VHH binders against q9y6x5. Designs and how they scored, part 53

Target 1, 379 residues: q9y6x5
Amino acid sequence: LPPKLLLVSFDGFRADYLKNYEFPHLQNFIKEGVLVEHVKNVFITKTFPNHYSIVTGLYEESHGIVANSMYDAVTKKHFSDSNDKDPFWWNEAVPIWVTNQLQENRSSAAAMWPGTDVPIHDTISSYFMNYNSSVSFEERLNNITMWLNNSNPPVTFATLYWEEPDASGHKYGPEDKENMSRVLKKIDDLIGDLVQRLKMLGLWENLNVIITSDHGMTQCSQDRLINLDSCIDHSYYTLIDLSPVAAILPKINRTEVYNKLKNCSPHMNVYLKEDIPNRFYYQHNDRIQPIILVADEGWTIVLNESSQKLGDHGYDNSLPSMHPFLAAHGPAFHKGYKHSTINIVDIYPMMCHILGLKPHPNNGTFGHTKCLLVDQWCI

## First folded at step 23 (VHH)

Design he2
Fold by OpenDDE, last read:
Structure he2 (fold): chain B 379 residues (1-379), chain A 118 residues (1-118)
Amino acid sequence: as target 1 above (379 residues)
Amino acid sequence: EVQLVESGGGVVQPGRSLRLSCAASGFTVSDNWMSWVRQAPGKGLEWIGDIYYGGSRFYNPSLKSLVTISRDDSTNTLYLQMNSLRAEDTAIYYCAKGKNYEKAFDIWGKGTLVTVSS
């Protein structure tokens, strides 16, 4: 049988949730598979960029999805969660589902994964759902398992996306133990649903399954706000993205805008595009604005508005609070093995290996995941 | 004592609706996957549908439009809502508890008879 892979994302699942809460279903999954305790994601630590990094193996500057909100100065186009269907934004890279789809006797399927309902390089998955946050997990699970089981040509790569615990993390904050316990229990139960359904259909033994996330969550507070209006007039710039990494498009001289912002708060770093730290790999793309503001962990950038969010993400990708995890099970993976850390871009070459696909040039390192795989030597 | 007790069966006219209940004791319904199964006279067992841990439901395609499975965690009770009943829906209806991560049952109710007749 051809190799099959299901990639699952629970948005905003912070890695240390596994240590602080109980996950009987997920732990059973891990017991029979592998766990990477920490995944270092890409800067900025936002949803669209990191999900695209997982499936391309590229830093944000390379795949071109550099934020959840973007602006292209040449075409005057805007990107946002409500305006993400233009292939223009996605075509700077080739995601794995397209690579897989173009192979003979193979097809791809997708349930709500970012970018999967857009034709990229004139290719779209044979089976997909248009994004709709109101669609239940049940319906997504039913569709994805039906496609995995009954498609012709066979689905060999599939994606499944779920919006929790991110939404709840924003609402309650990650330090709300009572509410987050409830939310995370639900997530664990949904993992149980996934595993049970796969077993019921006889798919479990021959399917590789990866469960991961795009980012973590940090606690925010009304006492930790950075008000830009105190430092600069709105008429001097356009805000492309706000918090915790604000993208600034100056309407006046860039240096003047920079000088007004550079000392705005001791809890915010201000960078000219050319001065962005190299470790972020966030410089070499025209979609990155001339000035970026990076708030310290737990601080929120605001414009005369109070944020109702008690949790947020997008901060420095070196912060543990921003890191997700990765668990996997299937014929390609060891059983009962735990690994400390990988980079999120390392997932792509690993998936390509599992599926027998030639990877496009990427920033991942296949060597970092060899210890997870049964057919590789772990040195 | 671990047990399942079905109720709500009886004689009903064609086209009517009926809701069956399954009261569980000795275990928590929401911590397990549950199923409804029926047996018509002279026929074998027929799977109706399942409800899993997180509440995901799956149905027999031949019955999907006619049935809805639900549960009440506060009362530890499983339900089967049936609509537009037909004569061919006459059967003994069973609720069952699944074995975790297996395609098997470990506990059955005694069943409740549903007779659809004009």
Scores: ipSAE 0.935, ipTM 0.973, lowest interface PAE 0.4, mean pLDDT 96
Fold by OpenDDE, look of step 23:
Structure he2 (fold): chain B 379 residues (1-379), chain A 118 residues (1-118)
Amino acid sequence: as target 1 above (379 residues)
Amino acid sequence: EVQLVESGGGVVQPGRSLRLSCAASGFTVSDNWMSWVRQAPGKGLEWIGDIYYGGSRFYNPSLKSLVTISRDDSTNTLYLQMNSLRAEDTAIYYCAKGKNYEKAFDIWGKGTLVTVSS
C-alpha cells in the first residue's frame, strides 16, 4: 500500500510557544515522533506565500504567491484573501497535491489549506472543502479522516488547516500570556482531538502526520507606528500591500517616490526592487512591486489610520518571532528525535520522498531532513 | 472517588425529546474524551458518540441526526440530547470516560433507563 501523509497547519503558531506554554497533547505527539524546533520560513512571512512554499518547496519569487495582497500590472488583476480563486495566481508552481494525483493513480484531500479549492494546472484536489472560516475544526477533521479512510482511489495526501493561534495572536498580541495561554490550550486540545480520532479509526499507525505552521507572531504597539502620509502624498503612489511589508506602485517617477520614502522612518528599510537583499529570495517576479518597504520587528506601517492589531507577522524571515515549528509522527519518522532548524522549503522534498513522488524543481534541500527519516542516513 | 452518574432517564412518548446528564467526579470531563453508549433489551452495546478534549464530537452515523453531545465544564457534566425518540431507542444509556489515546474506557456509569412507549 502506498504511504499516506497528513499535513496539518495551525496558522501563526510561533515556535517559542512550545517553550513558554504547556502542550501535553502535542508533547505526547512529539514524544513518539520528531520535532524541528525552528522552521525558517520564506519572506514575506505571510499566510498564503508560506503555505504555498510548504507544498511547492519554492521561494515566493518562484511560486508567484508573493503576498496576501498582490497586483499584476499586465493583467491588472488583484489577489487577496477574498479574491484568491483565479488559477492565474497559482499556476506558476505545482503544489504537491497535484503532483500526487498526476504521478500516481492516487487521490488528495484538503480542508481549508490555501489554494486547495482552486484548479491549479487544471487539477483540483480529489476531495476538498471550499474555504470557509466558519467551518468548525470538528467538521474539517471529520471530512479529512473520512476521506483518508474510505476513498477510492485512496487518499494518500491530505491537508488540514486551522486559523488559530494566528487570529488570536493578532487580537491579543503574543505577549498577552493570559489570553494566549487560553488560546494555545485550545489548540493543544484540538491536536488531542486529531490524534484520538486517528487512533479510533485505526489510521494512526500507518499514517504519517506533520503538524506545522506558516509563521509566528510579533508584538505590536500603538507606540510603534510608521505613518507613510507623513512622508509622501497618496497621489504619488498606489498601495498594493501595507504592513509590515508595503508594496508601492509609483504613479510618478520611481526615483522620486523612493527619495520621499527612504528617510521616512529609522525603523523601516526602503528597497528598490533590484536592491532587495538576496537573502530574501524576493526579487525575481513581476508581481513584486517596484518599491518595497520593510518595517522593523514590531513596527506597523500605517496611513492616516491607527492599527488595532496587537500582533502581526510578515517581517524579516530571519527573526525568531516569525518562525514556526514542525512536528511529525508516523512510520517514516524516528521516535523521540529533536532537530534544531530547517528551512520551510525543505518540507516539500521530504514529503515527496515519503510519498514516493518525484519532486518538481524546488529550493528545498532533502539533506536537511534526513535525520528525521528512518530510511535515511543521518550525518 | 472517581465515578460517573447518569440521570434523566425515564418513560417518554414517541416523538419527544430527552436530555440525559452524566455527572463526573474525581476527574475533569474537559480533559478527557467521553462517550455515550446504549444497550437495548436483548441487544449488544451500541456506540452513540464521543466528545474529545477540544470539544470535537463524533457520532454513530445511524444516530447522528437524532443526538447531540455536549458538556458543561463549570459543572463537570456530560450531556446527551435526544430528539424524536422512537420505540427502538428504548435502552439503558451509559456514559463512559475514555483512556487517552486508546480505544478503551476506564470508567463507566451505572446507566439510566430510557423507555419510549406510547
Scores: ipSAE 0.913, ipTM 0.966, lowest interface PAE 0.4, mean pLDDT 96
Fold by OpenDDE, fold request of step 25:
Structure he2 (fold): chain B 379 residues (1-379), chain A 118 residues (1-118)
Amino acid sequence: as target 1 above (379 residues)
Amino acid sequence: EVQLVESGGGVVQPGRSLRLSCAASGFTVSDNWMSWVRQAPGKGLEWIGDIYYGGSRFYNPSLKSLVTISRDDSTNTLYLQMNSLRAEDTAIYYCAKGKNYEKAFDIWGKGTLVTVSS
């Protein structure tokens, strides 16, 4: 039988939650598998971009999903959470589920993973659920396990996405121990549900399972606001994305807009597109706007409206608060092994290896994950 | 002492609904996966459904439309809601505590009899 892989994402699961809260189910999962304590994600540290990086191995500038909100000046198209179905946005890369279906006589399945309900390069996941945040974990789990168990051609790659603890992180802030304890306990219990269901169906022993996340969460405050309206009139630009990385489309001369913003706050860096630091790998795409504003950790860019969020993400990807974790279990993985750090783009070549797929050109380094795999030498 | 006690059984007419309760003691229901199983007269055990740690529920496909499993954490009680009861639903209904991460049960209740009769 071909190897099988289930990729699970709990949105906004900050890596250090594992140190600060108890996860008996997840710890049991880790005990029987591997843990990467920190995963350095891609800039910007947002949901759509990072999820697509996981499944493509590419930086955002390369796969073209550069934010949760995007604008293309040529086509005048918009991308957002409510408008993400146009293949135009996704076709700059080939996600692993497409590769899985095209390279082999195999099927892919998806429960709510970003991009899986869109035909990319004229290929859509063999099985998928349309995104609906109201759909229970139970239903998602039931569908994904059914597809893994009863599909022809067999489902060899599957994804499962869940919106927590991101939503709660935004609402309560990651430093709210009382509320986040409750939220994270629920997440751990859902991990228990996943493992239990896989065992009940006899899938556990032969299935590779990766549990990871796209980004972390940082604490925000009403005392740490950057009001753009204090620096520039809104008539001078179009806002494509707001916080903590604002994407600015000037309506007047770019330089003038830049000059009005460059000293807006000591807690915000303002970049012309060509001056974006190389370490972000966030320059070489037309979907990146002419000016970006990057708030410091914990600072929120606002207009005249106050933010209701007590937590946010999207900041510098070098910040530990932005980093998720990765845990894995299955025949491909060692048992009881812990690793310090990998890059989020490294997950793709690893998954390709596990599935026996030839990876598309990517920014990941397979060597970074060799120590996780039983069939590789760890140097 | 670890114990499960079913209640709510009795004689009901076809088409009626019935809710069974399973009171747990000695352990926390929400920290375990739980199951409902029934045994009709002269028949073997039949799995009805499970409820897992996070509340995910899975049912026997043949019974899914007729049953709902739930729990109340505050009272440490498991429930089985049955709708549109038929004569063939006559059985002793058991609740059981599962072994964590195993496909096996640790503890059984004594069962409660449900008789569906005109």
Scores: ipSAE 0.935, ipTM 0.974, lowest interface PAE 0.4, mean pLDDT 96

Design he2
Fold by ESMFold2, last read:
Structure he2 (fold): chain B 379 residues (1-379), chain A 118 residues (1-118)
Amino acid sequence: as target 1 above (379 residues)
Amino acid sequence: EVQLVESGGGVVQPGRSLRLSCAASGFTVSDNWMSWVRQAPGKGLEWIGDIYYGGSRFYNPSLKSLVTISRDDSTNTLYLQMNSLRAEDTAIYYCAKGKNYEKAFDIWGKGTLVTVSS
């Protein structure tokens, strides 16, 4: 009888897509469960950091995945989307699937969630897929449902990750109604596939399902470029990450590098590490570089004066365009309840509660999610 | 009128392949989950496989290596590809429309007979 939870992410699903496009399958899911209209994510609003924040309940400075591209000066290690398997990067936190499978008579399963193919604290998800973006949603769904249905000890926590609508959001931009309508219809159909399959296997009534995302997407343009090469010579710094939050490791006196950058564009804020706004919770980790450059919404920092991206994310986490949604259904959740907002770090302690796990120290607030849960007093 | 019409059945030699079609009218195939089911002489119904809204497919494990379900949304048609046919594959093959979000069918075709014989 242990409680079971499936955590699903559709990457880059902006919250207001729900108001601007039709989602008959997702609306059917919401109707019988709960909706959180806006989830305030963590800065920087990038894929790896926010997915790890969901499963650890920690700000990026605390879990150590501070960007999609990172450099550690002490070990000389590099992290990227193609070089993400070194446990070194992930070991500053304990994700929920590790805690879950260390319990008596429990296993964890994963279909492509960032970090689940890495042995974090020498522990890898009990069942997992090595990341490969070419693996179809059908195959991911088949594996996850097979593991939920046929494992001993039983899989009580499972994750499923899908790359859309993020990939298409980058390619077309969120304002391209024709292309995004087609993309979002496909994603809604895949949500229908998920729900239908869970019902066919008899899992639906006793499985808690969370459908959420890591961030949104904003429109970019060739008319909104910040040419970094016009402001500073490459010889003065090492570039660790570029856009929309550039990470700058000075090669000379950092005040000199700062002074060359501070007036580069009125559409970019330049911060010394100690001056990064406190509300970002983005300061106390050695992987955060001495200078960061934060582009205004819709602006792109470039070196070559061109960009093929028509949409991007990573901007200030106060921007509504950066916020995803959260929907949930299952025995732990109310039916037909709508909630305005939570913080993305609040998802972790809620998940721990549902699974009966002791949460590690984290930045989430369980009280923010109590109204979603049937076993809690909302008043 | 809501209707499903199977075609492509007939007599075929063992070891050959055959593709069955299911033409749908009165509803959009891709708005629904769809299924293939067969009934051998003197036996009960045997589920072959499903295709869901977004194209995800799930098969009877005993038939998985022998069959493929596909869908052409532009012609509103469901297909069943069968390979390496055996005498025990002799059956009436039915196309069925599922009830959305339920483990149930609400519309069946009349079936098409496949006979695997020398």
Scores: ipSAE 0.804, ipTM 0.927, lowest interface PAE 0.7, mean pLDDT 94
Fold by OpenDDE, last read:
Structure he2 (fold): chain B 379 residues (1-379), chain A 118 residues (1-118)
Amino acid sequence: as target 1 above (379 residues)
Amino acid sequence: EVQLVESGGGVVQPGRSLRLSCAASGFTVSDNWMSWVRQAPGKGLEWIGDIYYGGSRFYNPSLKSLVTISRDDSTNTLYLQMNSLRAEDTAIYYCAKGKNYEKAFDIWGKGTLVTVSS
């Protein structure tokens, strides 16, 4: 029988939460599997881009989901969380669930993972749920496990997405020990639900499960604001994305806009598109705007309106606060092994290997994950 | 002492609703997965449903529309709400504590009898 893989994402689960809070269910999961303590995600460190990087192995400039909010100047189209259904935005890459269905006589399933409710390259997940944040974890778990058990052709790849602890991280800030302790306990209990359900259904022993996240969370404050309106008139540009990485579309000469912004704050770097640091791999896409502003960690770019977030993400992907973790369990993985770091794009070639798929060209390095896998030599 | 005590059973007319309670002592209900099981006269045990650590609930498909499992963490009590009761729902109802990460029980209540009769 072909191997099976369930990919689970808890949005905004910062890696060091594992060190600062108790996770009895997750720790049990890790004890019987593997842990990567830090996963270096892609820039910008936002939800849609990083989730798509996980399933494509590509940097954002390559897969085309370059932010949670995008604008295409040629078609005049907009992308946002409320407007993400147009295949136009997703078709610059091939996600693994499409590969899984096209390369083999297999099915894919998805519960709320970004892009899974959109036909990409004229292929949509065999089974999927339309995104709805109000749908309970129970319902998502029930559907995923049902599809894993009763599908023909069999579901060999499945995804499960959950919005916490990201939402709470935004609301409370990651340093709020009281509230975040409560939130993270709930997450751990849901992990318990997942494991218990898989065992109850007899899926546990033969299913590979990856639990990961897309990004971390940093503490914000009303004392760390960058007011863009103090530097430039709003009539001189269109704001495509705001904080902590602002995407600026000039309405006047680009150089003039740049000059007005370049010294706006000592806590913000301003880049012309061609001057974006190479390490970000965030230049070679038309959806990246002519000017980007990158706030320092914990700083928030605002207009004349005050920010309500006590936590945020999207910052430099080299910052530890932006990094998620990866835990995994199943026939493909060792037991009781911990690894220091991988890149988030490394997950894709690993998943392809596990599923016996030929990966599309990608930016991941399979060698980085060999120590996690029982059939590979640890280098 | 670790124990489960069911209550709320009795004689009820068809079409009525009934809520059973299961009071736990010696352990925390929310730290465990719990189950309701019933046994009709002359029949074997029948699984009704489970509630897991995070509150996820799973039911016997044949009973799903008629039952709801819940818990109160403050009182350490498990509940089974039953609606539109039928004669065939006559049984002894048991609550049970599951073994964590196993498909097995380690603690059972004594059961409470529910009789559905006109």
Scores: ipSAE 0.934, ipTM 0.973, lowest interface PAE 0.4, mean pLDDT 96
Fold by ESMFold2, look of step 23:
Structure he2 (fold): chain B 379 residues (1-379), chain A 118 residues (1-118)
Amino acid sequence: as target 1 above (379 residues)
Amino acid sequence: EVQLVESGGGVVQPGRSLRLSCAASGFTVSDNWMSWVRQAPGKGLEWIGDIYYGGSRFYNPSLKSLVTISRDDSTNTLYLQMNSLRAEDTAIYYCAKGKNYEKAFDIWGKGTLVTVSS
């Protein structure tokens, strides 16, 4: 009887890939469910922050995962890809799987969604895989469907994360149609595997499935570099994160560091923390450094003259290139409905509604997603 | 004509390995989910395993340690690797094309006989 939800992320899946490439399996999924064509994500448009925003409904300043690389001045702790398991970083919010599995007769399962292998508020996902990018989609799918089908108490909320098309988007750039067509075809085939397996196990009719992503991808170039060394000596600051949003911790007077940087490039905005635009909701957390540098779309901040990546993300969240999509299917969702846009923080209160959970205070608006849901009026 | 043709069957000794092939014509193997099924003498059909569009594989739990399904997109061919063969593995082995997004098959091969005998 309890409603069930599977939340799936294909990292770096730019919304307009749906218009520019063929996705027969995903289009079949959408045809029988709902599509949100653009999801406006949160600034900065990076992986860890946006995945946590999906499951908390909070802006980055409120949930505390403000970048993929962070420094906390009070505790002197560092966060990175290889140092992400300290609950300290995650404990400023309560993600949906924690709330879910603390309910009577419920558990949560996770196949590598960011944070699910961390004991947040002393609670780790009931079933989980430790993050390892070498684990195949097949193994992730097998584990998540095994847990959905066989667990006691039943798994009512599950997450599944896959690294593509983000990894290939960085490598080739989103404008490399030949390589991205091959990559996106593989992802569509994996969506087909997901749907086929759910049908074979008899889960399809009573499981709500959301397929979404955290951000898009923009084209980079060796012709669009901002050389930070040309503007300021390394000795004047500590670099917490580099590109496309650099996080600068001054070693000398902050105003002096700001003045050296503010006219460095016409393709970079330089903000004192208190002057970061209000629309970013990116100011009120100690992990946000005193100065940030925000490169224009497609520009890369470097310390030398070269960059190996041809695509990147992290830019201004108003840019369509940074926006993912959301598709969903299941008993909670209409069939054949397309919706223009929602905010990524709106996904959390919608998921709480589907699961019958009381949401924690958050920045999402349930009303923005009502038209997707069969139990709501869209008038 | 849409067709599946199994090959590689024959007589093998217990404990040996065998690789069966299934050549497809008239459709692309990787655009479909595919299956191996067998039928021992006097018995019903026994599901061996499936391979899906993106290559995800799922096996009958009783056979999982003994078999591996694979495919080669360049030759449009499905494979069944069987290891540590036993007398009870004597059967006609079929490949089958599944109906997309259904739990059903619409095209079967004629089968290839495997006899495990000392």
Scores: ipSAE 0.750, ipTM 0.914, lowest interface PAE 1.1, mean pLDDT 94

Design he2
Fold by ESMFold2, fold request of step 25:
Structure he2 (fold): chain B 379 residues (1-379), chain A 118 residues (1-118)
Amino acid sequence: as target 1 above (379 residues)
Amino acid sequence: EVQLVESGGGVVQPGRSLRLSCAASGFTVSDNWMSWVRQAPGKGLEWIGDIYYGGSRFYNPSLKSLVTISRDDSTNTLYLQMNSLRAEDTAIYYCAKGKNYEKAFDIWGKGTLVTVSS
């Protein structure tokens, strides 16, 4: 039978939730498979960029989805959560479902992974759902398992996306043990539903399943606000994205805007594009604005001295609070193996290996994931 | 003292609706996947549908438009709503508890008879 892979994301699942909360269903999944305890994601640690990095193996500067809110000065196009369907934004890379879809006698399926309802390089999965957050996990699971089980040509790569625990992490903050316990218990029950369904359909034995996430979550506070209006007049710049990494397009001399911002707060780093730290791999794309402002962990950049979130993400990707996990089970993976860390870009070449696909040029290192795979010598 | 008790059966006219209950004792319904099955006179068991740990539901395709499974975790009770009943829906209806991570049942109710008759 051809190798099959299901890639699942639970948005905003911070790695240390595994240590601080109970996950009987997920722990059962891990017990018979592999766990990577921390996945170092890409800067900025936001949803759209990191989901695209998983499926392309590329840093944000290379795949072009550099934030959840973007502006392209040449075309005057805007990208946002509600305006994400123009292929223009996605076409700087080739995600794995496109490569898979173009192979002989196989197809791809998608239940709401960011970008899967967009025809990228004029290619869309044979089976997909248009994004709608109101669609239940049950319906997403039913569709994806139906497509894996019944399709001709066979679906060999499938994705499934769920908005929690990110939505609740923003609402309550990761330190709210009472509410997050309830949220995370529900997530674990949904993982149980996934595993149970795959067993009921006879898919479990021959399907590789990766359960991962795009980023973590850190606690915010009304005591940790950075008010840009105290430092610079609105008329001097266009705001492309606000917090925790602000994207600033100067309307006046760039150096003047930088000088007004550089001492605005000791809890914010201000970078000219050319001075963005090399470790971020976040410089070489026209969609990255001339000035970025990077708040310290737990600090919120605001305009009107107002903040509505108790948890946030998007911070420096070296922060453990921004790191998700990865768990996997299936014929390609060892049983009962735990690994400390990989880079999120390493997931793509591993997935290509499992599926027998030639990876496009990427930033991942296959060697980092060899220990997870039964067909590789672990070093 | 682990038990499943179905109720709500009886004689019902064609075209009507009926709701069956399954009261569970000795275990927590939401920690398990649960199922409804039926057996018409002289026939084998027919799967109706399941409800899983997180509330995901899956139905027999031939019955999907006619039935709804629900669960009340506060009362530890499983329900089967049946609509537009037909004579061929005459059967003994069973509630069952699944073995976690297996395609098998380990606890069955005694069943409740539904007779669809004019």
Scores: ipSAE 0.805, ipTM 0.927, lowest interface PAE 0.7, mean pLDDT 94
Fold by OpenDDE, fold request of step 25:
Structure he2 (fold): chain B 379 residues (1-379), chain A 118 residues (1-118)
Amino acid sequence: as target 1 above (379 residues)
Amino acid sequence: EVQLVESGGGVVQPGRSLRLSCAASGFTVSDNWMSWVRQAPGKGLEWIGDIYYGGSRFYNPSLKSLVTISRDDSTNTLYLQMNSLRAEDTAIYYCAKGKNYEKAFDIWGKGTLVTVSS
């Protein structure tokens, strides 16, 4: 039988939650599999960019999903969570489900993973759900397991996406122990549901399962705000994205806009596009705006309105608070092995290896994940 | 003592609804996956549905439109709501506790009889 892989994402699951809260179901999953304690994600540390990096192995500048909100100056197109269905935004890369789908006697399935309900390079998963946050985990689980179990050609790659604990992290802040305990318990129970369902269907033994996330969450406060209106008139620029990384499209001379913003706050770095630090790998794409503002951890960029979020993400990808984890189980993985750190782009070549797919050029390093795999040498 | 006690069974007319209860003692319902199973006279056991740890529910396709499984964590009770009952729904209804991460039961109730008759 061809190898099968289910990739699961719980949005905004910060890595250190594993140390600060109890996860009986997830720990059982890890006990029989592998854990990567920290995954260094890509800059910016947002949902759409990082999910696409997982499935392409590319930095954001390379796969072209550079934020949750984007603007292309040539075509005048906008990208957002409410406007993400245009293949124009996704076609700068080839995600793994497309590669898999194009193979003989294989098909891909997706439950709400970003980009999976869009035809990319004129290819869409054989099975997918249109994104709808109102759809229950139960329904998503039912569909994905049905497709894994009964499809012809067989589903060999599947994705499952869930919006928690990100939504709750935004609402309560990651430091709210009472509320986050409740939220994270629910997540652990859903992991239990997933494992139990797979076992009930007889899929568990031959299925590789990866449970991961796209980013973490940092605590925000009304006492840590950066008001752009205090530094520059809104008539001088177009705001493409706001916080914690603002994308600025000047309406006047770029240098003049830059000069108005460069000293706006001691808790915000202002970069001309050409001066963006190389370590971010966030420069070589036309969708990155001429000026970006990067707030310090826990600071929120606002206009005249105050943010109601008590938690946020999107900050420097070197910050531990932005890092997710990765756990995996299945025939391809060791049992009871823990690893300290990988890069999020490393997941793609690993998944390609597991599925026997030739990877597209990518920024991942297969060597970083060899110790997780039973068929590889761990040096 | 670990036990399950079903209640709510009885004689009902066709087309009516009935809610069965399963009171658990000695363990927490929400920490386990639970199941409803029935046995009609002269027939084998028939699976009705399951409810898992996080509340995900799965049903027998032949019964899905007629049944709903739920639980109350505060009372540690499992429920089976049945609608539009038919004569063929006459059976002893059992609740069962599953073994975690297995396709097996470890605790059964004694069952409650449901008779659908005109």
Scores: ipSAE 0.935, ipTM 0.973, lowest interface PAE 0.4, mean pLDDT 96

